# VHH binders against q9w197, part 4

Target 1, 300 residues: q9w197
Amino acid sequence: RLRLQDIPALTQDHCRMRDPAEVERIINEFVIGGPERMQIVSDFDYTITKQRTEDGGAVPSSFGIFNACQSLPENFKAETDKLYHKYRPIEIDPHMPIAEKVQYMIEWWTKSGELTSGFPFDQSEIDQIASKYTHALRDRTHEFFADLQRLGIPTLVFSAGLGNSVVSVLRQANVLHPNVKVVSNFLQFRDGLLDGFQQPMIHTFNKNETVLNETSEYYDLVHTRDHIIVMGDSIGDADMASGVPASSHIMKIGFLFDHVEANMKKYMDTFDIVLVDDQTMDVPRTLLSLIEKQHKLNLE
Below, E stands for the ipSAE of ESMFold2; O stands for the ipSAE of ESMFold2 at other seeds; V2 stands for 0.75 times the mean of E and O plus 0.25 times the DockQ between their complexes.

## First folded at step 1 (VHH)

Design n10 (framework vhh_7n9e_1; at its last look DockQ between E and O 0.49; V2 from the best seeds 0.00; counts 0 for: pae O 12.6 > 2, unsure alone 61.1 < 65)
Fold by ESMFold2-Fast, scan of step 1:
Structure n10 (fold): chain B 300 residues (1-300), chain A 122 residues (1-122)
Amino acid sequence: as target 1 above (300 residues)
Amino acid sequence: DVQLVESGGGLVQAGGSLRLSCAASGFTFSTYAMYWGRQAPGKGREWVSGIYSGGSSTAYASSVKGRFTISRDNAKNTLYLQMNNLKPEDTALYYCVRGGTHIVATSPFDYWGQGTQVTVSS
């Protein structure tokens, strides 16, 4: 039996837990179950990428990479900024019912699709910009993905951002191994011109396993893997694995950076582990290391 | 017109070996990641192995790592799975799977083959 106090990465001040006894129990279940029962479900923006860089440089979101492309029509950024200023306050409104917010998300994405249509575009521009941000991945992300590949753990990168940018960053960072799959919003082309985004649209309020279970063959291959690590930087990310059986063991890891004091209670109620201003993959890697160590002993 | 046709399955004794092949047609094989999945009697589908489009990056489920080897011949549009030291628990229908270009929003696996049966006797 492993105890939390004997795991240095989990005893640091920036690693917060509402229920340390439950975290310890889940870790021991993961270790007993081994890599064969494991899968990872992770957000991309500000989860695989840093929330801040050491030098204070801005980390663009996946859509931010696209918006920086020079071949986009004049005023494209200005028009998308207008939509952001209209719909973002609705998206984060704590008093509006989610069902009502969903209608505004559909409206926002429909209008964004109209702006992202009728002109030629080359993926190579996204690749050029993305190449500048491989250093913006959370520290030891390369090692984390190498650990997952070595252990044969299926990894789903589930993003409400722009998948073209997500794939480009992961590929250029040399972490897009065959066990990694990206589910996100992708650009659509018709007759050589942009034609909005491929359907269905992934947004903050539909980013959950139910959509994947109904439409994705990926979950047919991984549904027997009932030991899950969920990683995210927003409250909604905690639900990415919500469609799994109640018998599943899920470790939810939340990266908290903005408005720490105000958000701490809600994050601790939502995630099993809350990492405060931790721009590394050290905690997820520690969990994998514990699983791997026991697995090697069992093979001996 | 996309087609994946598996072959090489059969009955083998524990400790034996089999080599599965998947003949691909109707698409540019060299640009797609490819996978092997399996379904054992009375169980759900399970991911077994994957190989990136260039062939240099591979991944394996822990239950088969060290025993199975995935490979591809892009000139022949063929995917392979070399299975060594087979165990009774490896008994399953084995599927060749075309991976998406990571472009599909909800389905990263585009096409599945018909499957080839592997039965390992004790």
Scores: ipSAE 0.079, ipTM 0.589, lowest interface PAE 6.3, mean pLDDT 85
Fold by ESMFold2 at other seeds, look of step 2:
Structure n10 (fold): chain B 300 residues (1-300), chain A 122 residues (1-122)
Amino acid sequence: as target 1 above (300 residues)
Amino acid sequence: DVQLVESGGGLVQAGGSLRLSCAASGFTFSTYAMYWGRQAPGKGREWVSGIYSGGSSTAYASSVKGRFTISRDNAKNTLYLQMNNLKPEDTALYYCVRGGTHIVATSPFDYWGQGTQVTVSS
């Protein structure tokens, strides 16, 4: 019975929808189902963190935080940069088949792990660097996570970045509540030395059911909660909740900032809601408030 | 069994100092990163400080940087927090927290002690 025109956050010019009627339908399903059927699946880099600061500057990625640590070998950043320049064009190639890209992504991750091996590393350095960027989360992120905790809504932070950085930022921002789980690439240590990354490897093209079918925490979460909000900043994020029953209702929110005109068609084809240069949590928070409001009325 | 037992809390005047201790047992202390967290009335739990398993690197929340010093003694399986220039806003229940090298879900915060109360009077 909710109509989109009566929800101000969704009528803003920067809030774009390929199919407004479908968005409206999904919202009403969420409202009918209530908070006990809800879950959140969100990327971290440039989804929970801002894509830009007010001065237009860049926000570092979770790997960027790691790369700023003082105890890394002198040549580490240069070698990591060489891998990026070799593999990034392959990752974004519009014509290469995904099956072929997967082979190169495995190669990239393997070589990155080899570079990230054989030296001591103080994990608390990540906390030191991360502390400088806890204020670079989207506006009202603290409130968003507090609402999720209060409503008992499981929240999965699903990241192809570096989980050590993700956890550090979320913890230091005081949003890493018990209902929040992080699935990401974590550093592995052996005898006090770095030994690459823990398996399974997460990359752009397996950030979906392929990885999560091997993670029992995710399976338990998705099979009990079939009303899902997915949040991401890249096309690959739209599939993070794949593997749920076909009867599930999924709202996909995409944060579009980079090369807006060139990317608009792809984002509109992929996400249910595309937010252009929105550095806030206001739209996700609005969805939660609609669900909570009707749920409380139904209990009267 | 894993045990983390905090001590050293108490009532102190603003500007004063306290030294918290956390006795660890039931695991190989020297292989785990360790943390202090706190919970003030009306606030959620906050990270305060962390220290690498070897003790060579430390990190602090901005609210305590320059005033608090984390340290560890791996021979005694003990984590410490020296708190100087205490302020009323430091009043909280302080927790010893174990991290690890293979933490996957939620956080390095995979085990919490019961906490020790610190009360700072103005």
Scores: ipSAE 0.000, ipTM 0.178, lowest interface PAE 12.6, mean pLDDT 83
Fold by ESMFold2, look of step 2:
Structure n10 (fold): chain B 300 residues (1-300), chain A 122 residues (1-122)
Amino acid sequence: as target 1 above (300 residues)
Amino acid sequence: DVQLVESGGGLVQAGGSLRLSCAASGFTFSTYAMYWGRQAPGKGREWVSGIYSGGSSTAYASSVKGRFTISRDNAKNTLYLQMNNLKPEDTALYYCVRGGTHIVATSPFDYWGQGTQVTVSS
């Protein structure tokens, strides 16, 4: 019943769609199904946070917040950078079988855990640094999360980054409401010292059904909600909800900022909606407003 | 065996002050960051303030900065919140919270106390 031409946020020049008719169809399914069938699965870094500030500056990742902590060993950042340069080419290699890549990802995380072990560390240091970046969330993120809470829509923040930073930013921004769950990599402490990361580790190749299906709390949250909005800033994020039934309706929103021309075709092939240099929550919020409007009419 | 027991809440007129206390037991208080959270009637839980284990670094939600002061006494295993210039919107159940982490979280906090009620009238 809704037509895309009647939804101004979706006709903007920077809002690109491989198949506008499919987007229109999914929106109408969401509107008919109402908020009780909805769930959100979103990445954090450069998806809930901005990819750039208004002045063009950079926003730190969740690990970037951790790496800025003063109590870290003096060479910590340099050592983690060495690991990145060793393993990142393997992670993105288009020819290596995934099973082999997984072994290198386990090696990478094992070594990262060793670097993140054997010294005292206080969560409050992350909180102090994170407080500086609560204003670096996408414009209208506060309203978006408030809408989700009001509509009772379960929201999963699924991050392969550092959950301690993710939770700290969300909490201090007052958007970590009871309907929000965070699944991420968290610091582990033993005998008063850092002892790497809690297991199991989340990496690019298991950021999907495998990790989530082993968590009964997540299954209880989502098992009856077959209308899904997936939000991410990288190709890998599109697969975060791949374990749902084939009858599910999934709207995949991709935030494209880096190397737009080179990445446009790949993003358009992967996401249903590609938002170019959009540092807001306006499109996801528009979808919620359409769902809420019909829901209110149905109650009357 | 972890216990956080809040006290010091009550009824106060707008513009007044209260000091909340939280007695901690069952863990090494001096090694944990500690927080205050609150839950207003009909709303979810919100972060209010936090303090490093040594007491020298503090953080505040923007709605309370300049009015509330968090402190701790590690010798007495006690966390405090001095609340000045109270407003009706500060009415809430206030929770003492120990910081923590885990694999799946809806909140950054690993243990919450029972809470102490603060009601700010008119």
Scores: ipSAE 0.000, ipTM 0.197, lowest interface PAE 11.7, mean pLDDT 83
ESMFold2 (binder alone), look of step 2: mean pLDDT 79; pTM 0.799

Design n11 (framework vhh_7n9e_1)
Fold by ESMFold2-Fast, scan of step 1:
Structure n11 (fold): chain B 300 residues (1-300), chain A 122 residues (1-122)
Amino acid sequence: as target 1 above (300 residues)
Amino acid sequence: DVQLVESGGGLVQAGGSLRLSCAASGFTFSGYSMYWGRQAPGKGREWVSGISNSGRSTAYASSVKGRFTISRDNAKNTLYLQMNNLKPEDTALYYCAKVEYSSSKPTHFDYWGQGTQVTVSS
């Protein structure tokens, strides 16, 4: 049986756990189950990408990459900024019921779709901008995705951002392997003109069973994989795997950077492992390494 | 039916040049962004270069930037990749792809050609 104290990556000061005994239990279940029972569900913005660069430079979100495109109408950025200033405070409001917030998210996306319609757009302009940010992936992300491909572990990148940008960054970083599936918001075109976003819309409050049930092909692929690593940078990301059976073992890893002291209690209550200002994939990779090591021993 | 036929590969010495072509049919070529990808022996597929439907916008993987040039001729439904200063690590099967972003697909490419082999000796 593995003990946390024997896993150096999990004994670092920046690696926080509300319940170390539970983390240790889940790790041992993963190791016993092997790679064939594993799947990964990960957010993209500020989870696969860094929350900060080494020099403190800004890392744009997937929508930020789109908004930087030069072929967008002159007033597009100003109009989308107006929507952001109206709806973002509602999205993060701690007192408003989630059901009421969902209605505002639908309103925001509908108005954003209307702004993102009626003009020609060249998708490869996203690729030009995204090419500048492949270095902004968390350290050892290439190795992490290579580990997943080698182990045959299905990996879902589940983002409430813009899938066109997500796919572009992952492809250009050479990590969009056949075992990686992206579920996100994608641009829609009609007769060469932008026509909003493909349905269904994905927002913070529906990154869960509701959207994944509509992707039955993915569900069929992973239906026997009840050992799950969930990775995210926001509280809402913790629920990305909520639709799986109660018998499942889920390890929730949260990346915390902003307002650490104020957010620590909530993050520790929500995630099994909270990584404070850790711009690497070292902890997820360590979990895979432990699973792989035992798997190789079992085959000998 | 969508068809993509790559040509122009071959054996070349390090520092040499090759020009790849991709003949497209079965869809409105001028309406789609196109990409070149490659797969080296024992490695996964990697994106090399992309070009917009109009040809005005191009993008390159950092490993080939400054050495490769992507271009297209919409009148001839043909995509090109000019490869200069080739290195042994450029040895791979090169294929072109029509790109359509979709959450339902395991890759960003909705069609891949058969490919053309490029071998760079050192």
Scores: ipSAE 0.000, ipTM 0.208, lowest interface PAE 13.2, mean pLDDT 82

Design n2 (framework vhh_7n9e_1)
Fold by ESMFold2-Fast, scan of step 1:
Structure n2 (fold): chain B 300 residues (1-300), chain A 123 residues (1-123)
Amino acid sequence: as target 1 above (300 residues)
Amino acid sequence: DVQLVESGGGLVQAGGSLRLSCAASGFTFSSYYMYWGRQAPGKGREWVSGINSGGYSTAYASSVKGRFTISRDNAKNTLYLQMNNLKPEDTALYYCATGPLGYTVTSYEYDYWGQGTQVTVSS
């Protein structure tokens, strides 16, 4: 039986847990169950990508990569900025009921789709810009995805951002292995012109069971995998695996960087492990290492 | 159908050079970002080098920077990788690839890759 005190990565000051005994219990269940029962569900923006670079620079979101494309119409940024200033305060409003916020998210994405229509666009421009940000992935992300591929663990990258950018960054970083699936917002083209986004639109408040149940290929891959690691940087990311059939043991890892003191209690209530200003994949990799070590012993 | 056919691999001694070619067909080559990847036995796919549609912007993995040069000839629908000062660690199956000709929310396969050409570097 593994004890938390014997796992150095989990005893660091920046690794916070509301219930260490529960974390220890889940880890031992993962180790006993082995890689065949495992699956990963992860956010992309500021979870697979860093929240800051080593020099303290900003990391663009997946939409930020798209907005940097030079072939976009002259007024595109100004119009999208108007939408951002109107809807972002609503999205993060702590007093507005979620059901009411959802209506505003639908308005925002509908208007964004209208702006993202009626002009030609070359997807290779996203690829060119994304190539500059492969270094902005969390430290040891390549090793993390290599571990997942070697262990045969299905990995869902579930993003409310722009999937075209997500796929581009992962591909060029050489971590988009066959076991990785991306579910996100993808550009739609019609007759060589942009035509908004493919349905369904994914936003902060619908990254959950409803969208995942619509992807039957994903369900077939994971229906026997009831040991789940969920990774995210926002409170809403904790629900990405909610309602997935046969899910019995979930380890929720939250990356906290912004307004640490104000957000700590909420994050610790929401995630099993809260990683404060940790720009690495070391904790997720440690969990995989423990699973792999026991698995190798069992094969002998 | 998209088709990518690599050539130019072979056996070479450490410190030697090879030039790989990739002949592309079935899509508008001049409109797509192209890249070279490699896979050594027992290891995952590694991105090696990329080049934008126009050929004026390139990027390299740290392990090959300064030794490899990627280029393209859009008139011939051909991608190249000039490999200099080869090391035993460069031994791998090298393949050219391009991003998807279109994205789908349900697709597991986002990239199109060729069959690869084997590069073996002896010490």
Scores: ipSAE 0.005, ipTM 0.240, lowest interface PAE 10.0, mean pLDDT 83

Design n3 (framework vhh_7n9e_1)
Fold by ESMFold2-Fast, scan of step 1:
Structure n3 (fold): chain B 300 residues (1-300), chain A 124 residues (1-124)
Amino acid sequence: as target 1 above (300 residues)
Amino acid sequence: DVQLVESGGGLVQAGGSLRLSCAASGRTFSSYAMYWGRQAPGKGREWVSGISTGGSSTAYASSVKGRFTISRDNAKNTLYLQMNNLKPEDTALYYCAAEPYRGLSYTSQNYDYWGQGTQVTVSS
């Protein structure tokens, strides 16, 4: 039986847990179950990418990469920025009912789709900009994805951002291995022109509704995998694995960077492990190493 | 983290002007997009205005467009809202909020902090 006190990565000051005994219990279940029962569900923006660079500079979101493309219409950046400043405060309002916020997310997405329509666009522009941000992945992300590939663990990157940018960054960073699936918002084209986004639209409040399609090949790989590591940087990310089998053991890891004092209680209530200003994959990698070590001992 | 304190509210006659300030403490204020919101008695919160990290892009609610101007001074870690031609319907508690600029339709962290606010009362 593993004890948290004997796992150095989990005893650091920046690694916070509301219920250490529960974390210890889930780790031991993962270790007993082995890699064959494991799957990962992770957000992309500010979860796989850093929340800050070493100099404190901003890291662009997946939509931020798209907005930097030069072939976009002259008014596009100004109009999308207006939508962001209108709808983002509604999205994160702690007092507005979720059902009401969903209607505003639909409105935001509808207007964004209208702006993202009627002009030609080349994916290569996203690729060019994304190439500058492969260094903005959390430290040891390459090693983390290599661990997952070696262990055969299916990894779902589930993002309310722009999938075209997500795929571009992951591919150019050499971490988009065959076990990695991206579910996100993708650009749609009609007659060579942009035509908004492919359906269904993924926003903060519906990630859990679209996590798996029962007819997909991915479903066939993961429906028997009831040990899940969920990774995210927002409260809504904690629900990405909702609706999985009743036998599931889920470890929720939350990356907290900003407004630490104000957000700590809510993050501690939501995530099993809260990582404060930790721009590395060291904790997720430690969980995988414990699983792998026991798995090797069980093999002849 | 960024901590926010609003000031500059008060009582003013219709047609008058007020300038609100939001003082931020923290080393990375210039990394945050900033917003003004308001809540009138017996009503829900209403978004008023937003400004990008460098101040180059601004947006306004239709009800205040042309009358209010949002600005920021990153050297002083301060956000401003210049309110001109005030109307009785502008009466509300005004508060500021901060978050890293994230682009189009992105959700990452629930960063926004709404301070205690500053009361604006416009007499008719």
Scores: ipSAE 0.006, ipTM 0.292, lowest interface PAE 10.2, mean pLDDT 82

Design n5 (framework vhh_7n9e_1)
Fold by ESMFold2-Fast, scan of step 1:
Structure n5 (fold): chain B 300 residues (1-300), chain A 122 residues (1-122)
Amino acid sequence: as target 1 above (300 residues)
Amino acid sequence: DVQLVESGGGLVQAGGSLRLSCAASGFTFSRYDMYWGRQAPGKGREWVSGISSGGSYTAYASSVKGRFTISRDNAKNTLYLQMNNLKPEDTALYYCARGEFYDSSGYSLDYWGQGTQVTVSS
């Protein structure tokens, strides 16, 4: 049996756990179960992308990439900025009940859809902007996705952001492998004009695992995979794999960067592992390495 | 108006120590996470360390971990960086930065000071 003290990536100061014994138990279950029982469910914005660059600068969200497109209407960014400044403080408020926050998220997404309608748009401009941010993926993200592909582990990128930007960044970074599926908000076009987003709109508090059985093909890949690594940077991300059988083993990894002190207790209560200002995939990758090592030993 | 003013830089020999200070004004210092970054001549900016609003959580770049210590005094609106066992590769302009919890592109480091020069001789 593996002990946490023997796993260097999990003994670092920035790796926080409310219940280390439970983390150790889940890791050993993953190792025993092997790659064939594994699946990954991950957020994109500030989870697959860094929460800060090496120089401490801002990393644009998937919607931020879209908002940087110059072919958008003259006041588009100003109008979307008004919505962001109104609703973002509500979204991240640690004291407001989730049920109350959901009403504001629905309002925000509805107004955003209305703004994103009635004009032509060339999606190639998203590719141009996104090409500047492939380096903004967490350190060793390429290696992480390569590990997942090699092990045959289905990976769901489940984002409340803009899927057109998500796909563009992942494709240009060469990590959008066949085992990776993106579920997000995608632009909708009607009669050559933008017509908001494809439904249903996904926001921080309505991300849930029902999409995992959306298609027969995807269901055939994941219905037997009851060992799950969930990765996110917000409290709502922790529920992306909700509704799986009670016998399932889920490791919830939370990336915490902003308002650390105010958010720490809630993140520790919500995630099994809280990574404070860790701009790498080293912890998720370490879990895969432990699973792979035992799997190879078993095949021998 | 937000203002960040760094001090404490200078010339020091390898193996020596310096303590940098950053005096903050124009905002409620105790509500913001704070950071130190650096830029060496001919190189891009590099983050060095971060500290949570209440001082309970800290983070360090691997190149400085174990040698540098970040701290803050919220009563004095001041951020500190204690630098020990300095190396020639630590030579850089050091600046403090305020963490912004959001903007239209996400969150960012929104204000940077002008910096204080640290030069380590071998």
Scores: ipSAE 0.000, ipTM 0.381, lowest interface PAE 11.9, mean pLDDT 84

Design n6 (framework vhh_7n9e_1)
Fold by ESMFold2-Fast, scan of step 1:
Structure n6 (fold): chain B 300 residues (1-300), chain A 124 residues (1-124)
Amino acid sequence: as target 1 above (300 residues)
Amino acid sequence: DVQLVESGGGLVQAGGSLRLSCAASGFIFSSYGMYWGRQAPGKGREWVSGITSSGGNTAYASSVKGRFTISRDNAKNTLYLQMNNLKPEDTALYYCAKSTYYDFWSGHYTMDVWGQGTQVTVSS
């Protein structure tokens, strides 16, 4: 039996837990179950990418990369900013029921699709902008994805952002291995022109396994895997694995950087492990290391 | 019927140079960005370099930046990759592809057209 006190990465001051006994229990279940029962579900923006660079510089979101492209219509950013200004307050409203918020998210994404239509666009412009941000991945992200590939653990990068930017960054960083699948909003083209986004639209409140197509290759890999590590930087990311069987063991890891004191209680209530200003993959890698060590011992 | 035919690979000593070509047909070449990818034995495909439809902007993977140069000739429907100061780790099958979108449901680029590729082997 593993004890938290014997795992250095989990005893650091920046690693916070509401219920250490529950975290210890889940880790031991993961270790007993081995890599064959594991899957990863991770947000991309500010989760796989850093929330800050070492010098304190800003890291653009996946849509931020797209908005920097030169081929976009003159007023594209202004029009998308108007939608953000209208819908973002609704998205984060603590009093509005989620069912009502979902209708506004559908409206937002529909209008965003209409703005992202009727003009030619070249994916290589996203590649050019994204090439500047491969260094903005969390420290030891390459090693983390290598660990996942070696262990055969399916990894879902689940983003309500722009998948074209997500895959561009991951591909250029050499971490888009065969076990990694990206589910996000992808550009659609018709007759050489942008035609909004591929269906279904991914938004904050539908980021869960129910959006996966049952005939997809990814679904075939993960529907039997009930040990899950969820990684995110926002409260909504904690629900990415909602709807799984009650027998599932889920470890929710939250990366907290902005307004730490004000947000700490909500993050501690939402995530099993809260990592405060930790721009590394060290904690997720430690969990994988413990699983791998026991797996190798069982094979001996 | 989109077709891409890669050529120019071969065996070269570390520190040497090679120029790869990609002949494109079946689409309006000047209207699409293009990129080069590579795959080493037993590894997944790695993105190497990309170029916009006009040739005005380029991007490179960190592993090749400063050593490789991507270019295109829209009049000849041809994409190029000039590879300088080659290293053993550059050994791979090199592919060209038309820039397009990624289909999240299948986990593949829906408009990817990967030819047989051209083999580059760098000896130490």
Scores: ipSAE 0.000, ipTM 0.192, lowest interface PAE 12.1, mean pLDDT 82

Design n7 (framework vhh_7n9e_1)
Fold by ESMFold2-Fast, scan of step 1:
Structure n7 (fold): chain B 300 residues (1-300), chain A 122 residues (1-122)
Amino acid sequence: as target 1 above (300 residues)
Amino acid sequence: DVQLVESGGGLVQAGGSLRLSCAASGSTFSSYAMYWGRQAPGKGREWVSGISGSGDSTAYASSVKGRFTISRDNAKNTLYLQMNNLKPEDTALYYCATRGYSSGWYEVRDYWGQGTQVTVSS
C-alpha cells in the first residue's frame, strides 16, 4: 500500500487536499487497476495551458487566439465584446438558477454563431497565432502526453472553448497523439465562408458525459475504463466525467491561480487535489508514474 | 474522407530550390484550408506553412518565412510549396495536411499524406 507521505509531489504546501485518506485510497485503486482501466478527461484553457507565463504574462484562451486573427471583420471584436459583457455576468451569477443560465448560454452561443458567419476565414490564421503559444503549455506537458501515449491511456480534451485553436496548439506542440481526442466547439464552413459553429454547442453547464454519449466512437474506446483522472481550472470542470458507474474511481485535480484565498474552500470542496499556482503537470505525471511502476512489476 | 499524396522531394545542395506538390482527392478541395508540415529525423511533426481555401491568406513558420512560398491551384486540386535557399536544417519528411470532420459535429481531425523526403546536403 502506497502512503501519501511517501510521495514527495503530494506533500508540497501548494498541493492541498480536503480528504488525504480518500486521495490515498483512490491512488491505490489506480495502481491496482493498472493503465488498462485508466482514462483522462481534461479541460484545455488554463489547465493544459498555463494560467500565467514565467514572467507573469497573460496566456490567451482558445477564443482569444481566434479573436486575434486579422481577417475578422472590423466590428467583430467590438460585437463579441458586447456579448461577453452581457452574458459573462449571467454565467457567474450566484443567485440565478442553472436552468435559466443554460438558456442564456444557448442565446450567447447562437448570437456568437451569427457574428461568426458570412465572411471568408482561413484556419491557417489560427495556426499562425497558435504557433506562438505552444510554449504556454504547462511545464512538462510534452512528457505528460508522452507518458499517456506510451501507457495507451485515452485522453479526452473537453473544452467549452474553440476546438480549432485547441487542436492547432496541441498539433503544433507535437502532443496530439492517436490516443488524444478533442471535443470542443468547432467552426463551420460552407464554400469557404464561415457558417457559425458546429452543433451542439458546448458551454460551461453542459460540459459532461451526456454530451460524450453522442460519440459512440469514444464510448467504445472508454466504456471499460472506470478509473479516471479529471483535470480543470474551474469548478464546472469537476463534473466532466459525471454519469460514470458508481464503481468508478475518479481523481479530480483542480488548478487554482486567481483569488486563491477567496476560492480555496470551494475548490477544496470540489476537487480531490487542489494545486495552487502550480504551472506544471508534475502531480498528474506522478500519478501515472505510480501506475506504471506497479504495472512493470506485474510484468516482471 | 480525404486522401493526400505528396511529391517533388529529393536531394539538393544548400542554397538550392525544390517545389513540392500535394494532390488531394475525396472531398471538396477549395473548401479546406491546407498546410505543410515536416518531420526531421528524431523529431516530432512541425507546422511549416498554411493557406486558406481561396488562397488569399497565407502563414509561415519563422524558420522558413521569406524562403518558402505556399500556393494552391483549386482547379487541379493541388497544393504547392516553393522552397528557396534551402539549408541543411530543412532536411525532413514534408507532408501536406488538412482539417476535416470526424464522425460529425464535435471533433476536428487532421488528415496527413505519407510525405516526400527532402534532403539538403552541405
Scores: ipSAE 0.000, ipTM 0.144, lowest interface PAE 14.3, mean pLDDT 82

